# Ledger of designs, part 96: VH-VL binders against NAD kinase (nadK)

Target 1, 268 residues: NAD kinase (nadK), of Syntrophomonas wolfei subsp. wolfei (q0aze0)
Amino acid sequence: MKIILVNNRFKENTEKKAQEIAGQLSALNVEVIIDNGLDEPYAGTVDFIMVLGGDGTMLRAARRYGQRAIPVLGVNMGTVGFLSNIEINELAEYLPLILREEYSLEARMMLEVAVFQQQSLLTRVFCLNELLLRSNSPRMLSFALEISGQKLEPYRGDGLIVSTTTGSTAYSLSAGGPIADPQLDAFIVTPVASHIINKRPLVVSPEREISLHLLEEREAIIGIDGQIKMDFGAENRVLIKRAPHPLLMVNLKAKPFFTSIDRSLQRQ
Short names: E, the ipSAE of ESMFold2; O, the ipSAE of OpenDDE; V2, 0.75 times the mean of E and O plus 0.25 times the DockQ between their complexes.

## First folded at step 4 (VH-VL)

Design t30 (from d36 with heavy chain S106H; framework fv_ixekizumab; at its last look DockQ between E and O 0.01; V2 from the best seeds 0.00; counts 0 for: pae O 13.9 > 2, placed apart)
Fold by OpenDDE, look of step 5:
Structure t30 (fold): chain C 268 residues (1-268), chain A 122 residues (1-122), chain B 112 residues (1-112)
Amino acid sequence: as target 1 above (268 residues)
Amino acid sequence: QVQLVQSGAEVKKPGSSVKVSCKASGGTFSSYAIHWVRQAPGQGLEWMGVIIPILGTADYNQRFKGRVTITADESTSTAYMELSSLRSEDTAVYYCARGHTYKYSHGYFDYWGQGTLVTVSS
Amino acid sequence: DIVMTQTPLSLSVTPGQPASISCRSSQSLLHSSGFNYLHWYLQKPGQSPQLLIYLGSNRASGVPDRFSGSGSGTDFTLKISRVEAEDVGVYYCMQALQTPLTFGQGTKLEIK
C-alpha cells in the first residue's frame, strides 16, 4: 500500500505528526509520500491520501489530487471544520481498517474552473469549495452571468460565489448562501453584496455550465477555495462546470452533518 | 514484499572500474532513495552515496573524491553504483539499501540488498 | 562530517542478561521536526544489516520488544532487556541528519 500524507508546512505540529505517522506506516511496510505543499503534487500512483490538519489542508489536497479518484481521509489536528472524518488521536484505532481498505467512500462534487484570456486557456483548476469573483477596488463590479447559455440580468455588486454543496458552509455561507446537504450535487451561486437588495442565491443543477465575464473595464480577482488568487479583467472569462470526477472522501465513522452545524459555525 | 537484488560478485584489477546493480521489486521505486553502503572485510559500514530516482538527484560521500557514480533506471527499477580507479582498499561487500526520504533529510534503511563482493587484486 | 562513536566496541553477555550500547554524535541529531535522526542496525553473522530502531526510539517491524532505543541530541542508547542467542551480531548506529551519512564503529555482541 502507498499513502500520501498531506500536511501544512506552516503548521509545525502537522509536520511533526506527518513524520511520526510516516515512520509508523513505514514500519508496517506501507510506502509513504509526504506532501506539505512546498513541492509539486506527487505524480505517481497511490492508494490512499491522508490529510493531516483542517479544512484548508483538505482543500489543497483536493485541488492537488482530487481528480485522480483516490480515497482521501481528513484527520483533524485540533481545529473545527467540516471536512475531517476522524481525530488525530483516533488514527491508531482506525489504521487497521485503512490498511485493510475497510472503509466507505462519499463522493463530493468538485468544480472544474477554467479561466480564459479571450480564447486562450490561462488555467484550469479542480476545487472542492468555490470560485469567487470579486472587485479589486471599492467600486462595484458589473458582470454577466450565463447559465447553460441563458444570460441573466447583469449583476452589480462586490462579486459572486459559485460553490459546491461542500462549499456551502464556507465563504458562500458568510455571503448569505444556503447550507446544503453535502450528499447533494449542485451549484450554489451566491451574490456578494449585490446592489439589488436581497438578491437571492441560486441553486443550479450540476449538469449546467456557468460563465462569468466583466461588462466594464475594471480590475477584479478570481479566488479559488480562498487559497488561489489571480487577476481578472475585461478580457477574461471564467467557465465553471462540474468536475469529471468527485472527491472520494473516506468515511470511517459517521459524522452527523446537520447536528454538528451549530457547533462548527459557532467556532468560525 | 520488497526485495533488493544485487548483481554478482566481481573480481577487478587495480585501476579498473566496477558497476554494481541493485534491482528493486515488491514496491515502488520512485518513492524512495537508494543508498549504497560498503563494508570492507572485518570492518564497519561506510556510506558511499544516495540517489533519489524521482528527482534524478544523487549525493556522494566526498571521501571517494569523485570515484563514485550512482545512477538509476526507473523503467527497470534498478540502481547502479560505479566505482572507478579501483584500489585494493576498495575490496569490500557493497550493499544497496532502500531509504526513506524526509523533508530536507534522509531516513532509515528498511530494506537491504544481499550484498556484492568486489575483490580488487593484481 | 558528523562523527559517530559507539561504546563499547565489543560486548559479551550471558543469555538472559541485559545489554546496553551507547552511541554519541559529534553534532546534535535533533531535527527541527522534533525527531532524532539516529537509527540502529543489526548485522547478524553472514547477513546484511537490518533495521532495529529508527528515529531514536521506534522499533522496526518484527523487532522484539526487548529492544529499545533512547536518547536525544548527541547521546543515544540501545538496550536489550534480555539477550538471546539470536541477538548475536554487530550493532551499528547511523546518523541521517545530513550527508554524508555516517555510522558508528559497530559493537560486536557475543554470547558467553
Scores: ipSAE 0.000, ipTM 0.472, lowest interface PAE 13.9, mean pLDDT 91
Fold by ESMFold2-Fast, scan of step 4:
Structure t30 (fold): chain C 268 residues (1-268), chain A 122 residues (1-122), chain B 112 residues (1-112)
Amino acid sequence: as target 1 above (268 residues)
Amino acid sequence: QVQLVQSGAEVKKPGSSVKVSCKASGGTFSSYAIHWVRQAPGQGLEWMGVIIPILGTADYNQRFKGRVTITADESTSTAYMELSSLRSEDTAVYYCARGHTYKYSHGYFDYWGQGTLVTVSS
Amino acid sequence: DIVMTQTPLSLSVTPGQPASISCRSSQSLLHSSGFNYLHWYLQKPGQSPQLLIYLGSNRASGVPDRFSGSGSGTDFTLKISRVEAEDVGVYYCMQALQTPLTFGQGTKLEIK
C-alpha cells in the first residue's frame, strides 16, 4: 500500500507528526510520500491520501489529488473544521481499518475552472469549495453571467461566488447563500454586495456550464478556495463546470453535518 | 442490519434476456462495490462482474463480454445484472454480494443476497 | 486468469475432530500492501455463501474461533479445530488480487 501524507508546513508540530506517522506506516510495509506543499504533486500511483490538518490543508489536497479517484481522509490536528473525519488522537485506533480498506466513502463534487484570454486557455484548476470573482479596488464590478447559454441581466456589485454544496458553508454563506446538504450535487451562485438589493442566490443543476466576463475594464481577481488568486480583466472569460471526478472522502465515523453547522453558527 | 434483497425466480426462453435486481438496505449503498456471482446446479461459484456505484463504472468477466451489463441506481439503492442471449447453460442461481471496498478487486464479500434462480428452457 | 485449486474436494469428519482444507493459487496473492487477497466462504445447504476468513487469516464477525486461516503467497490453509454439525457445507477459497475474481472448485464437508 502507498499513502500520500499531506501536511501544512506552516504548523510547527504538523511536520514532526507527519514524520512520526510515516515511520509507523513504513514499519508496516506501507510506502509513504510526504507532501508539504513545496513540490509538484506526486505523479505516481497511490492507494490512499491522509491529510493532517484543518480544512485549509484538505482544500489543498483536493486541488492537487481530488481528480484521481483516490480515497482521502481528513485527520484533525486540533482546529475546528468540517472536512476532517477523525481526530489525531484517534488515528491509532482506526489505522488497522485504513490498512485493510474497511471504510465507507462519500463523494463530494468539485468545480473545474478554466480561465481564457479571448480564445486561448490560460489555466485550468479544480476546487472543492468555490470560485470567487471580486473587485480588486474600491470600484464595483459590472459583469455578465451566462448559465448554459442563457444570458442573465448584468450584475453590478463587488462580485460573485460560484460554489459547490460543500462550499455552501464557506464564503457563499458569508455572502447570504443557503446552507446545502453536501450529499447533493449543485452549483450555488451567490452575489457579493450586489448594487441591486433583490439579486438572489441561485441553485442550479451541476450539469450546467457557468460563464463569467467583465462588461467594463476593472481591476478584478478570481479566487479559488480562498487560497489561489489570479488577475481577471475585460479580456478574460472564465468557464465553470462540474469536475470529471468527485473527491472521495473517507468516512470512518459518523459526522453529523447539520448539528455541526448549527453549533458553528451559534458560536459565531 | 445490512441486507441485500434480490428479485424473484424467473423462467426464460432461449435467446431472451433476464434482468435481476439487488436492493441494499441498512448501510451506505454507494460506498461499496456490488459483485455478481452465479452457480449452476451442483456446480461451483463463478464471478460475473462488479459495479462501483460511487464512480458509475463496471468491470466484467471476459467470458460474459457483450452479454452482461451491470448497472446501479443510487436513488433506490439497487444494483441490476442483465444477461442477454440466454442459453440452457445459463440456468443458475445468481447472487449479488457486497465487496468491503469500492474497488473492482481486493474486496471480500461481507454480505450476500439470497440468490435468484434463473431457468432457461423452451 | 488466476487458477485456484482446492484439496480435498470432499471430506467426512467425526464431530469434535479437526478438519483441514488446502487452497493453492497459480500465482502469488501477496500484494505490495503486504496483504494476501485470499478469502474463504462457507455455503450451507440451501443457503447463500457466507464469509468465514478474509485477507488470509482474519476471522469474519460472528465466526467461531475454532476456524482459522493461514498461509501466504500461493499456499493457504483453512482449519477447523473441532468440527460441529453446523459446519456442514461447501467451503470455497477466492482470490481477489485481480479481476476476474476466481474461486476454488469447493470442498464438501460432511459429518460421519
Scores: ipSAE 0.507, ipTM 0.792, lowest interface PAE 3.0, mean pLDDT 90
Fold by ESMFold2, look of step 5:
Structure t30 (fold): chain C 268 residues (1-268), chain A 122 residues (1-122), chain B 112 residues (1-112)
Amino acid sequence: as target 1 above (268 residues)
Amino acid sequence: QVQLVQSGAEVKKPGSSVKVSCKASGGTFSSYAIHWVRQAPGQGLEWMGVIIPILGTADYNQRFKGRVTITADESTSTAYMELSSLRSEDTAVYYCARGHTYKYSHGYFDYWGQGTLVTVSS
Amino acid sequence: DIVMTQTPLSLSVTPGQPASISCRSSQSLLHSSGFNYLHWYLQKPGQSPQLLIYLGSNRASGVPDRFSGSGSGTDFTLKISRVEAEDVGVYYCMQALQTPLTFGQGTKLEIK
């Protein structure tokens, strides 16, 4: 069996614990690859991904590995978020189940984000929580939103969030979007500081294609999961679709979303 | 407790098709493999194929590939097996079974349906 | 295809006596994970099969301690330390190392 251990090297407790766990797994004849963010994603075949840390570390793992249909387990290292399943002190208890592949999976929709300059593809990225379009200056943006060829009235404001249901408890929530059941597949489109009062958040079918472009020359940024930033200008457009593959999240321990929501938000 | 309930017995003519359903309850459906196994009268067990609903993919025993189609509907927690171009030797009890994993292989079958008798006769 | 061969194909046992069933595969079932992907099922008369032993030696939930599984690679054994009347039925081994999944021919256990 080959496992990737994903940690955040800037959290020293996760780096030390990752080495300890790698040693324990190696003693069980499990091959371990550590991904602490320094190197390119491991390109070889693996059976399982274990994320040591909080939601931010899980977001990086999802972007790096989420399209590869590999089970991903979130292991909490002290601050409970929305994406961890077990606590680090429970790992030894659950290791036999992991090795025997005795766990369930939950699919979490991801976004496929394609950024163009005129008609040329510049980049394609995947994300678990959201794409943010925002101004890169004190000035407001004027921009167009198109949903499956249907052009909405122009937006004016600081920007727009297009999130998954998993991302509904992240930036989208702070911008006034709804909390969504992460077992649903949907886009949640949330305006950021809109100067047009009748622009409400939208919940959109995952079958739709969402397109954004600026209506005036302005400096803007596309943000991905709050962790990747790209310049965005009047010559660019972005196309957002449901990603070909969901993130496959491992469930070893029941974590009911609705009964835990207040506690999870206190840690975000 | 997990339960698999299959559709009722069928009598079919040679050359026709049959579609057997398998509804899961009492647990998660999408993350477990659903296998189909048949047993001709007085004979042993024969694996036909598997579907993994969360991945939307299926794999088939080459002996049946071309005549067998296995599908799943996550909204109803139901798997289906359709066998076409029926022959008299296809008379058997058809079982669905849940694998303990989401993979095509490795799985042991911890829950079985009650079986569906399909009789092919003229 | 991996061929699974069971011996004996039939056995008749006095209650309280031991029984042993062998299962041989045409190739090793030992995976690089260290697990043997071999499982055992019992089909009682008129019933669906039920899981007895998984991964060569692990008893399924609710299976009495008198059932045990052993072996590795190509040779596996199911033992019943003390046969009871309720143990009547057909026992099958199944390999799950790779598709197509394949069963042994079955071993019919009867009470004398």
Scores: ipSAE 0.144, ipTM 0.683, lowest interface PAE 5.7, mean pLDDT 89
ESMFold2 (binder alone), look of step 5: mean pLDDT 91; pTM 0.944

Design t37 (from d18 with heavy chain Y104S, light chain Y35F; framework fv_ixekizumab; at its last look DockQ between E and O 0.66; V2 from the best seeds 0.00; counts 0 for: pae E 5.8 > 2)
Fold by ESMFold2-Fast, scan of step 4:
Structure t37 (fold): chain C 268 residues (1-268), chain A 122 residues (1-122), chain B 112 residues (1-112)
Amino acid sequence: as target 1 above (268 residues)
Amino acid sequence: QVQLVQSGAEVKKPGSSVKVSCKASGGTFSSYAIHWVRQAPGQGLEWMGVIIPILGTADYNQRFKGRVTITADESTSTAYMELSSLRSEDTAVYYCARGHTWKSSSGYFDYWGQGTLVTVSS
Amino acid sequence: DIVMTQTPLSLSVTPGQPASISCRSSQSLLHSSGFNYLHWYLQKPGQSPQLLIYLGSNRASGVPDRFSGSGSGTDFTLKISRVEAEDVGVYYCMQALQTPLTFGQGTKLEIK
């Protein structure tokens, strides 16, 4: 069995813990590949991915490996996030189940984001939470949103979020989007500080294609899962689709999504 | 809690096709692979293929030379096995079985359907 | 394809006596994970097969402790310490190391 451990080298305690876990797995005849984010993703075949860290580390793992149909387990090393399933101190208890593949999987939709300059593809990336189009200055953006060939009336505001259902509790929530059951597949399109008062969040079929482009020259950025930033100008267009494969998230213990989010919102 | 319920027995003519259903209840349908295994009268078990609902992909035993198609409908938690160009040698009981893992290999079959007898006769 | 060979193909046992069934694979079923992807099933007359032993030596839920599996690599054994009337049926080993998944020919266990 070959397992990738995804961690952040720049967090000293996570690097030490990754090495400790790698040693434990090697003692069980498991081959371990450590991915600390500095190099290209491991290109070989692997059986399982264990993410050691918070939601940010899980988002990086999803972007790097989410399209490869490999089970991904989030192991939290601090405050519980939405994308972790077990705590680090629980790993020893669940490891035999992991090795015997005695766990359930949740399919989480991902976005495929293609950025064009004129008619040329600049980049294609995948993400788990969202694409954010935002102004990079105090000035509002004017931009066009097209959904499966349907051209909507122009948007004017600070930006727009195109989110998965998993991303409904991330930036989309902060911008006034709905909380969505992550087991549903849908795009959530949430305006950011729209000047047009009746622009509402939209929940649309994941089979639709969404395109965005600026109607006026402005300083703008597109952000992917809060981790990748790209300049976006009037010569650019972005096309967003459902990614070909979902992220396969490992579920070793029940995580009560609705009671957890309800409790979190009541305490804020 | 977990149960696999298959469609009823069928009698088919040579050259026709048959489509057998397997409805899963209990557990998360898409978390597991659904395998198809047949057993000719008085013979042993033969693996036909598997559908991995979470990926929408199928893998087949090449002995059936492209005659078998396995699909799944997640909205009804139902897997289907369609076998075309039927021959008298295809007369068998067809079983669906759940692999304990979502993968096409490694899995043991923890739950089996009751079987569907398909008789191919002129 | 991995070929699975069972011996014997049939076995008649007096109640209370032990029974032993062998299963051999044409290639090692020991995966790099440390597990042997070899599973045993029992098909009672007129019934669907049912899981008996998984990953070489683990008893499935509800399976009596008189059943045990052993072996590694290419040679596996299923043992019944004291055969009872309810054990009548055909026993199959299956390899799950690679597709196509393959079964042994089956061992028919009958009571004398």
Scores: ipSAE 0.283, ipTM 0.715, lowest interface PAE 4.7, mean pLDDT 89
Fold by ESMFold2, look of step 5:
Structure t37 (fold): chain C 268 residues (1-268), chain A 122 residues (1-122), chain B 112 residues (1-112)
Amino acid sequence: as target 1 above (268 residues)
Amino acid sequence: QVQLVQSGAEVKKPGSSVKVSCKASGGTFSSYAIHWVRQAPGQGLEWMGVIIPILGTADYNQRFKGRVTITADESTSTAYMELSSLRSEDTAVYYCARGHTWKSSSGYFDYWGQGTLVTVSS
Amino acid sequence: DIVMTQTPLSLSVTPGQPASISCRSSQSLLHSSGFNYLHWYLQKPGQSPQLLIYLGSNRASGVPDRFSGSGSGTDFTLKISRVEAEDVGVYYCMQALQTPLTFGQGTKLEIK
């Protein structure tokens, strides 16, 4: 068995723990690849991904590996968020189940984000939580939203969030969007500080294609999962679709999403 | 807790097709592989193929390739096996079984359906 | 395809006496993970098969401790330490190392 062990190099405790766990796994004849974010993603075949850390570390793992149909387990190292399944002190208890592949999987929709300059593709990225279009100056944006070729009335405000249901508890929530059941596939389109009052959050079929572009020259950025940023101007357009593959999250321990919402939000 | 309920017995003529259903309850349908195994009267068990609903893929025993189609409907938690160009030697009890994992080749079958008798007779 | 060979194909056992069933594969079932992908099933008369032993030696839930599995690589054994009347049926080994999954021919156990 070959496992990628993902940690956060900016948190020394997680790095030391990753080495400890790697040693324990190696003693069980498990081949371990450490991914602390410093190197390019491991390109070879692996059976399992173990994420040591909080929701942010899981977001990076999802962007790096989510399109490869590999099971991903979130292991919490502190305050429980929305994307961890087990605690680090429970790993020994669950390790035999992991090695025997005795676990279930939950599919989590991801976004495919393509950014263009005019008609030329500049970049393509995947994300688990959300794309944010926002102003990068004191001035508000004026921008167009199209959903499967259907043009909505122009938006005016700080920006717009296009999130997955998994991302509904992240920035989208802070901007007034609903909390969504992560088992649903949907886009959640949430305006950020809109000057147009009838611009309510939208819940949109995952089969739709969403495009955004500016209607006037302004300094803007595209944010991905709150971790990647790109400049965005009047010459740009972004197209958002459901990603070809969902993130395959490992479920070893039941996490009652609805009864834990308040605690999970406090812990983020 | 986990239960697999199959469709009822069928009598078919040679050259026709049969589609057997397997409805799962008491678990996450899409996260487990659903296998199909048949047993001719008085004979042993023969693996036919598998559907992996979370990946949307199927794999087949080459002995049946071209005649077997295995599908799944996640909205109803139901897997289907369709066998075409039926022959008299296809008379058998057809079982669905749940693998303990989502993978096609590493699983053991911890839950089995009750079986569906398909009789091919002229 | 991996060929699975069971011996004996039939046995008659007096209640209270032990029974042993052998299963051999045409190639090793030991995966690099350290697991043997060999499973045992019992099909009681008129019933669907049921899991007895998984991964060579692990007893399935609800299976009495008189059943045990052993072996590795190409040679595997199912043992019943004291046969009871309820143990009547056909026993199958199955490899799950690779597709197509394949079964042994079955071993019919009867009470004499």
Scores: ipSAE 0.092, ipTM 0.633, lowest interface PAE 5.8, mean pLDDT 89
Fold by OpenDDE, look of step 5:
Parts: structure tokens; C-alpha cells; sequence
Structure t37 (fold): chain C 268 residues (1-268), chain A 122 residues (1-122), chain B 112 residues (1-112)
């Protein structure tokens, strides 16, 4: 058994806990790799990923390892979020199940985000929550949205979010998007401060492709899961697809999504 | 309560193929592995293969030399086992079983189908 | 492949008397987790197999405490403290440490 512990090096408590857990696992003849974000993702084969922290850490873990079809367990360490399954004080109880690989999995759709300059691919990223296009100035953007070759009327506003159903409770929600069942695969396209007051979010089939580009010479940025930022201009294009592999989230403990929405959202 | 319901008995000629279905209910289909085990008349149990629906991956007993194909339809919570190039020796009751782990190994079978008799005769 | 060997292949027991079945594996079934990936099944006449013991020594739900599993590594034993008429059938051990999963030959238990 080989396990990656993902934590945040800027959060000392998660670092200490990672070291502690690593020691415990090593004593059980489990090989442990600690990923605190300092180095590149571990390239070797692993059997399990344990994320120590909150949603942000999970998002990073998903981007780093989600395409590898490895079970990922969120272990909450005192934060409020949607992506952790158990609490840190419950880990000891569930550790035998983890080691025996006796747990359920939940597949969560991820985005494949490809950014182009002209015809050249600049970067490709897989992410769990959303892609954000927004203005880098106080002025509104004009941009084109295309869904599976269908060109919509030009958008004007501060930006646009393309989110997974998992991401529906993240920035998309703040922008007025719907809350989506995480067991449903779909894109949620949510305008950010559209000049059209009644511009509504779109729920789009995961089988479709979404493309974005600016219609004027403006400075914009692309944000991914609130952690990656890159400049975006008139010569750039974004292509968004369903990732070829979902994130395999470990479900050790039943966590009713709909009954926990109110509590979780009140703290955001 | 979890149940595995298999398709009905089959009578096949040598050289033909048979496809047996196994519908799961009462649980999360994609969270478990589905194994196939057969039993010839008066004989013991033989593991044929497994599918992990959430991954869409299958593993097979190499003793069958590529004659077995296991598939799963998550939308219907149904697993399938197809055995080709049937021989008289393939006459057996075929069982699907749920593995208690999501992986192909390490799990025990906590639920079994009722079995499907496949008779191969000329 | 891991070879599973059961002994005896058949036994006849008087009701109320104990029974013991041995299962040996060609290699250790001890997993790094500390558990043995050895399971026991009972197939009653005309029925599908049913889980009796999992991971060497754990009784499945609904299994009477008359049944017990023991052993580690390569040697395992299923014991029935007091055999009852309902215990008639064929018992199988199975390793699940690696694929292909393999079963013992089965042990047929009959009542005298």
C-alpha cells in the first residue's frame, strides 16, 4: 500500500498532522508520500490519496492527481466545506477500512480546460470546481460563448463561470448559479454581473463542449478553482470539456448533501 | 436490502455464445465490484472475472483464454457476462456476486445472485 | 495462481458434535493491513453460496456463533462447535489477496 498525504505547507497544523499520520502509516508498513504543494506532484503509482485540510486542499489535490483514477479521501481539519468526508478525529476509526480498501467511491466530474493562443495550446488543466473568465479592469467584457458549435448572443459583463456540479456550491453559487446535485454530471454556466439583468445560468450536458473568447481588445484573466490565474486576451481561446476521468472521491461516511446545504452555506 | 437478480436459464449449442445479466438493487452499484463465479454440475466454484463499474475496467481469469467478456451498465445497475465459443464443459450454473471492495481483489462476496444455468449441448 | 487446499473433502457429523475444516494456501494470505484475505462460504443444497466468515475470523451477519474461523498466513480453520441439520452443505474457502481469486475444492458436510 502506498498513500499520498496532501496538505498545505502554509497551514502548520496540517503539516504536523501529515507527519504524524505518515509515521502511523509507516508503522503499518504503508509507504507514504507527503505532498504539501512545494514540489511537483508525485509521479509514481499510488493506491490512495488522503487530503488533510479543507476544500482548497482538495481542489489542489484534484488538479494534481485527479486524472490518475486514484481514490481521494477528504479529511476535514476544522474547516467548513463540501469536499471532506470524515473528520480528522475519525481517521483512526476508518483506517482499517482504508487499508483493506473497503470503501465506496463517488465519481465527480472534472473539467478539462484548454487555453489556446491562436492555434497553439498554452496549457491544459483538469479541475474539480470551475473555470472563471473575468475582466482585469473596471470595464465590462464582451465575449463569445459557444456550446457544441452553437454560438450564443455575445455576453457583456464582468465575466463568466463554467462550473461542475461539484463547483455549484462554490463561486458559481455566489454569482447566482443553481445548487446542483453532485451526483449529476453537468456544466453550469453562470454569468458574472451581466449587463443583461435577467441573464440566466445555463445547465449544460456534460457531452457538450464550451468555448470562450473575447470580442474586443480587453485585458482579462482566467481563474481555475480560485487557485490558478493566467492572463487572457483577444488572441486567446478557452475550450472546456468534461475531463476523461472523474475524481474518485472516497465515501467512508454518509454525508447527506441536501440536509447539510443550509448549514454549510450559512458559514460561507 | 441488496439483491442480485440474474437472467434465466439458457440452452446453447457448442460454438455459440451466451450472455448472462445480473441486476443489482438496494445499494450503490458503482461502489462495488461485480464478480462472476461458475459451478459445473457436482463441482466446485471457479472465479471467472470481475468488473469495477465505476472505472469500467474488468479483470479475467486467464484460464478462459479471452472467451469471457464482462461489462456493466451503471444506468441500469446491471452487469453482464458473455462467454463465447461455448463447449460442453461450460455447462454450469453461473453466479454473479458483489464484492465488498471496489477493487478486483481483497473483497469478500456478501451478496450472490440466484445463479443462471447454462447448458451447452449439441 | 494461489492454490487453495481443503481437508477433508467430505465429513459426516452427528448432530450436536463439532466439525473442523482446514484450508491451506500456497502462499501467505496475510495482507499488509494485518488481515488475512481468506473467506469462507457455505453452499446449502440447491442454493447459492453464502458468506460465513470473512477476513479469516469474522462472522458474517446472521451467522450463528457456532461458526468460527481461525488461522493466519497459509493455514486456516473453520470450526462448527455444534453441528445442526441446517449446516449441511458444501463449505468453500476463498483467497482474495490477488487475482485470480481462487477457491478450495469444497468440503461436503453431511449429517449422520
Amino acid sequence: as target 1 above (268 residues)
Amino acid sequence: QVQLVQSGAEVKKPGSSVKVSCKASGGTFSSYAIHWVRQAPGQGLEWMGVIIPILGTADYNQRFKGRVTITADESTSTAYMELSSLRSEDTAVYYCARGHTWKSSSGYFDYWGQGTLVTVSS
Amino acid sequence: DIVMTQTPLSLSVTPGQPASISCRSSQSLLHSSGFNYLHWYLQKPGQSPQLLIYLGSNRASGVPDRFSGSGSGTDFTLKISRVEAEDVGVYYCMQALQTPLTFGQGTKLEIK
Scores: ipSAE 0.467, ipTM 0.805, lowest interface PAE 1.5, mean pLDDT 93
ESMFold2 (binder alone), look of step 5: mean pLDDT 92; pTM 0.950

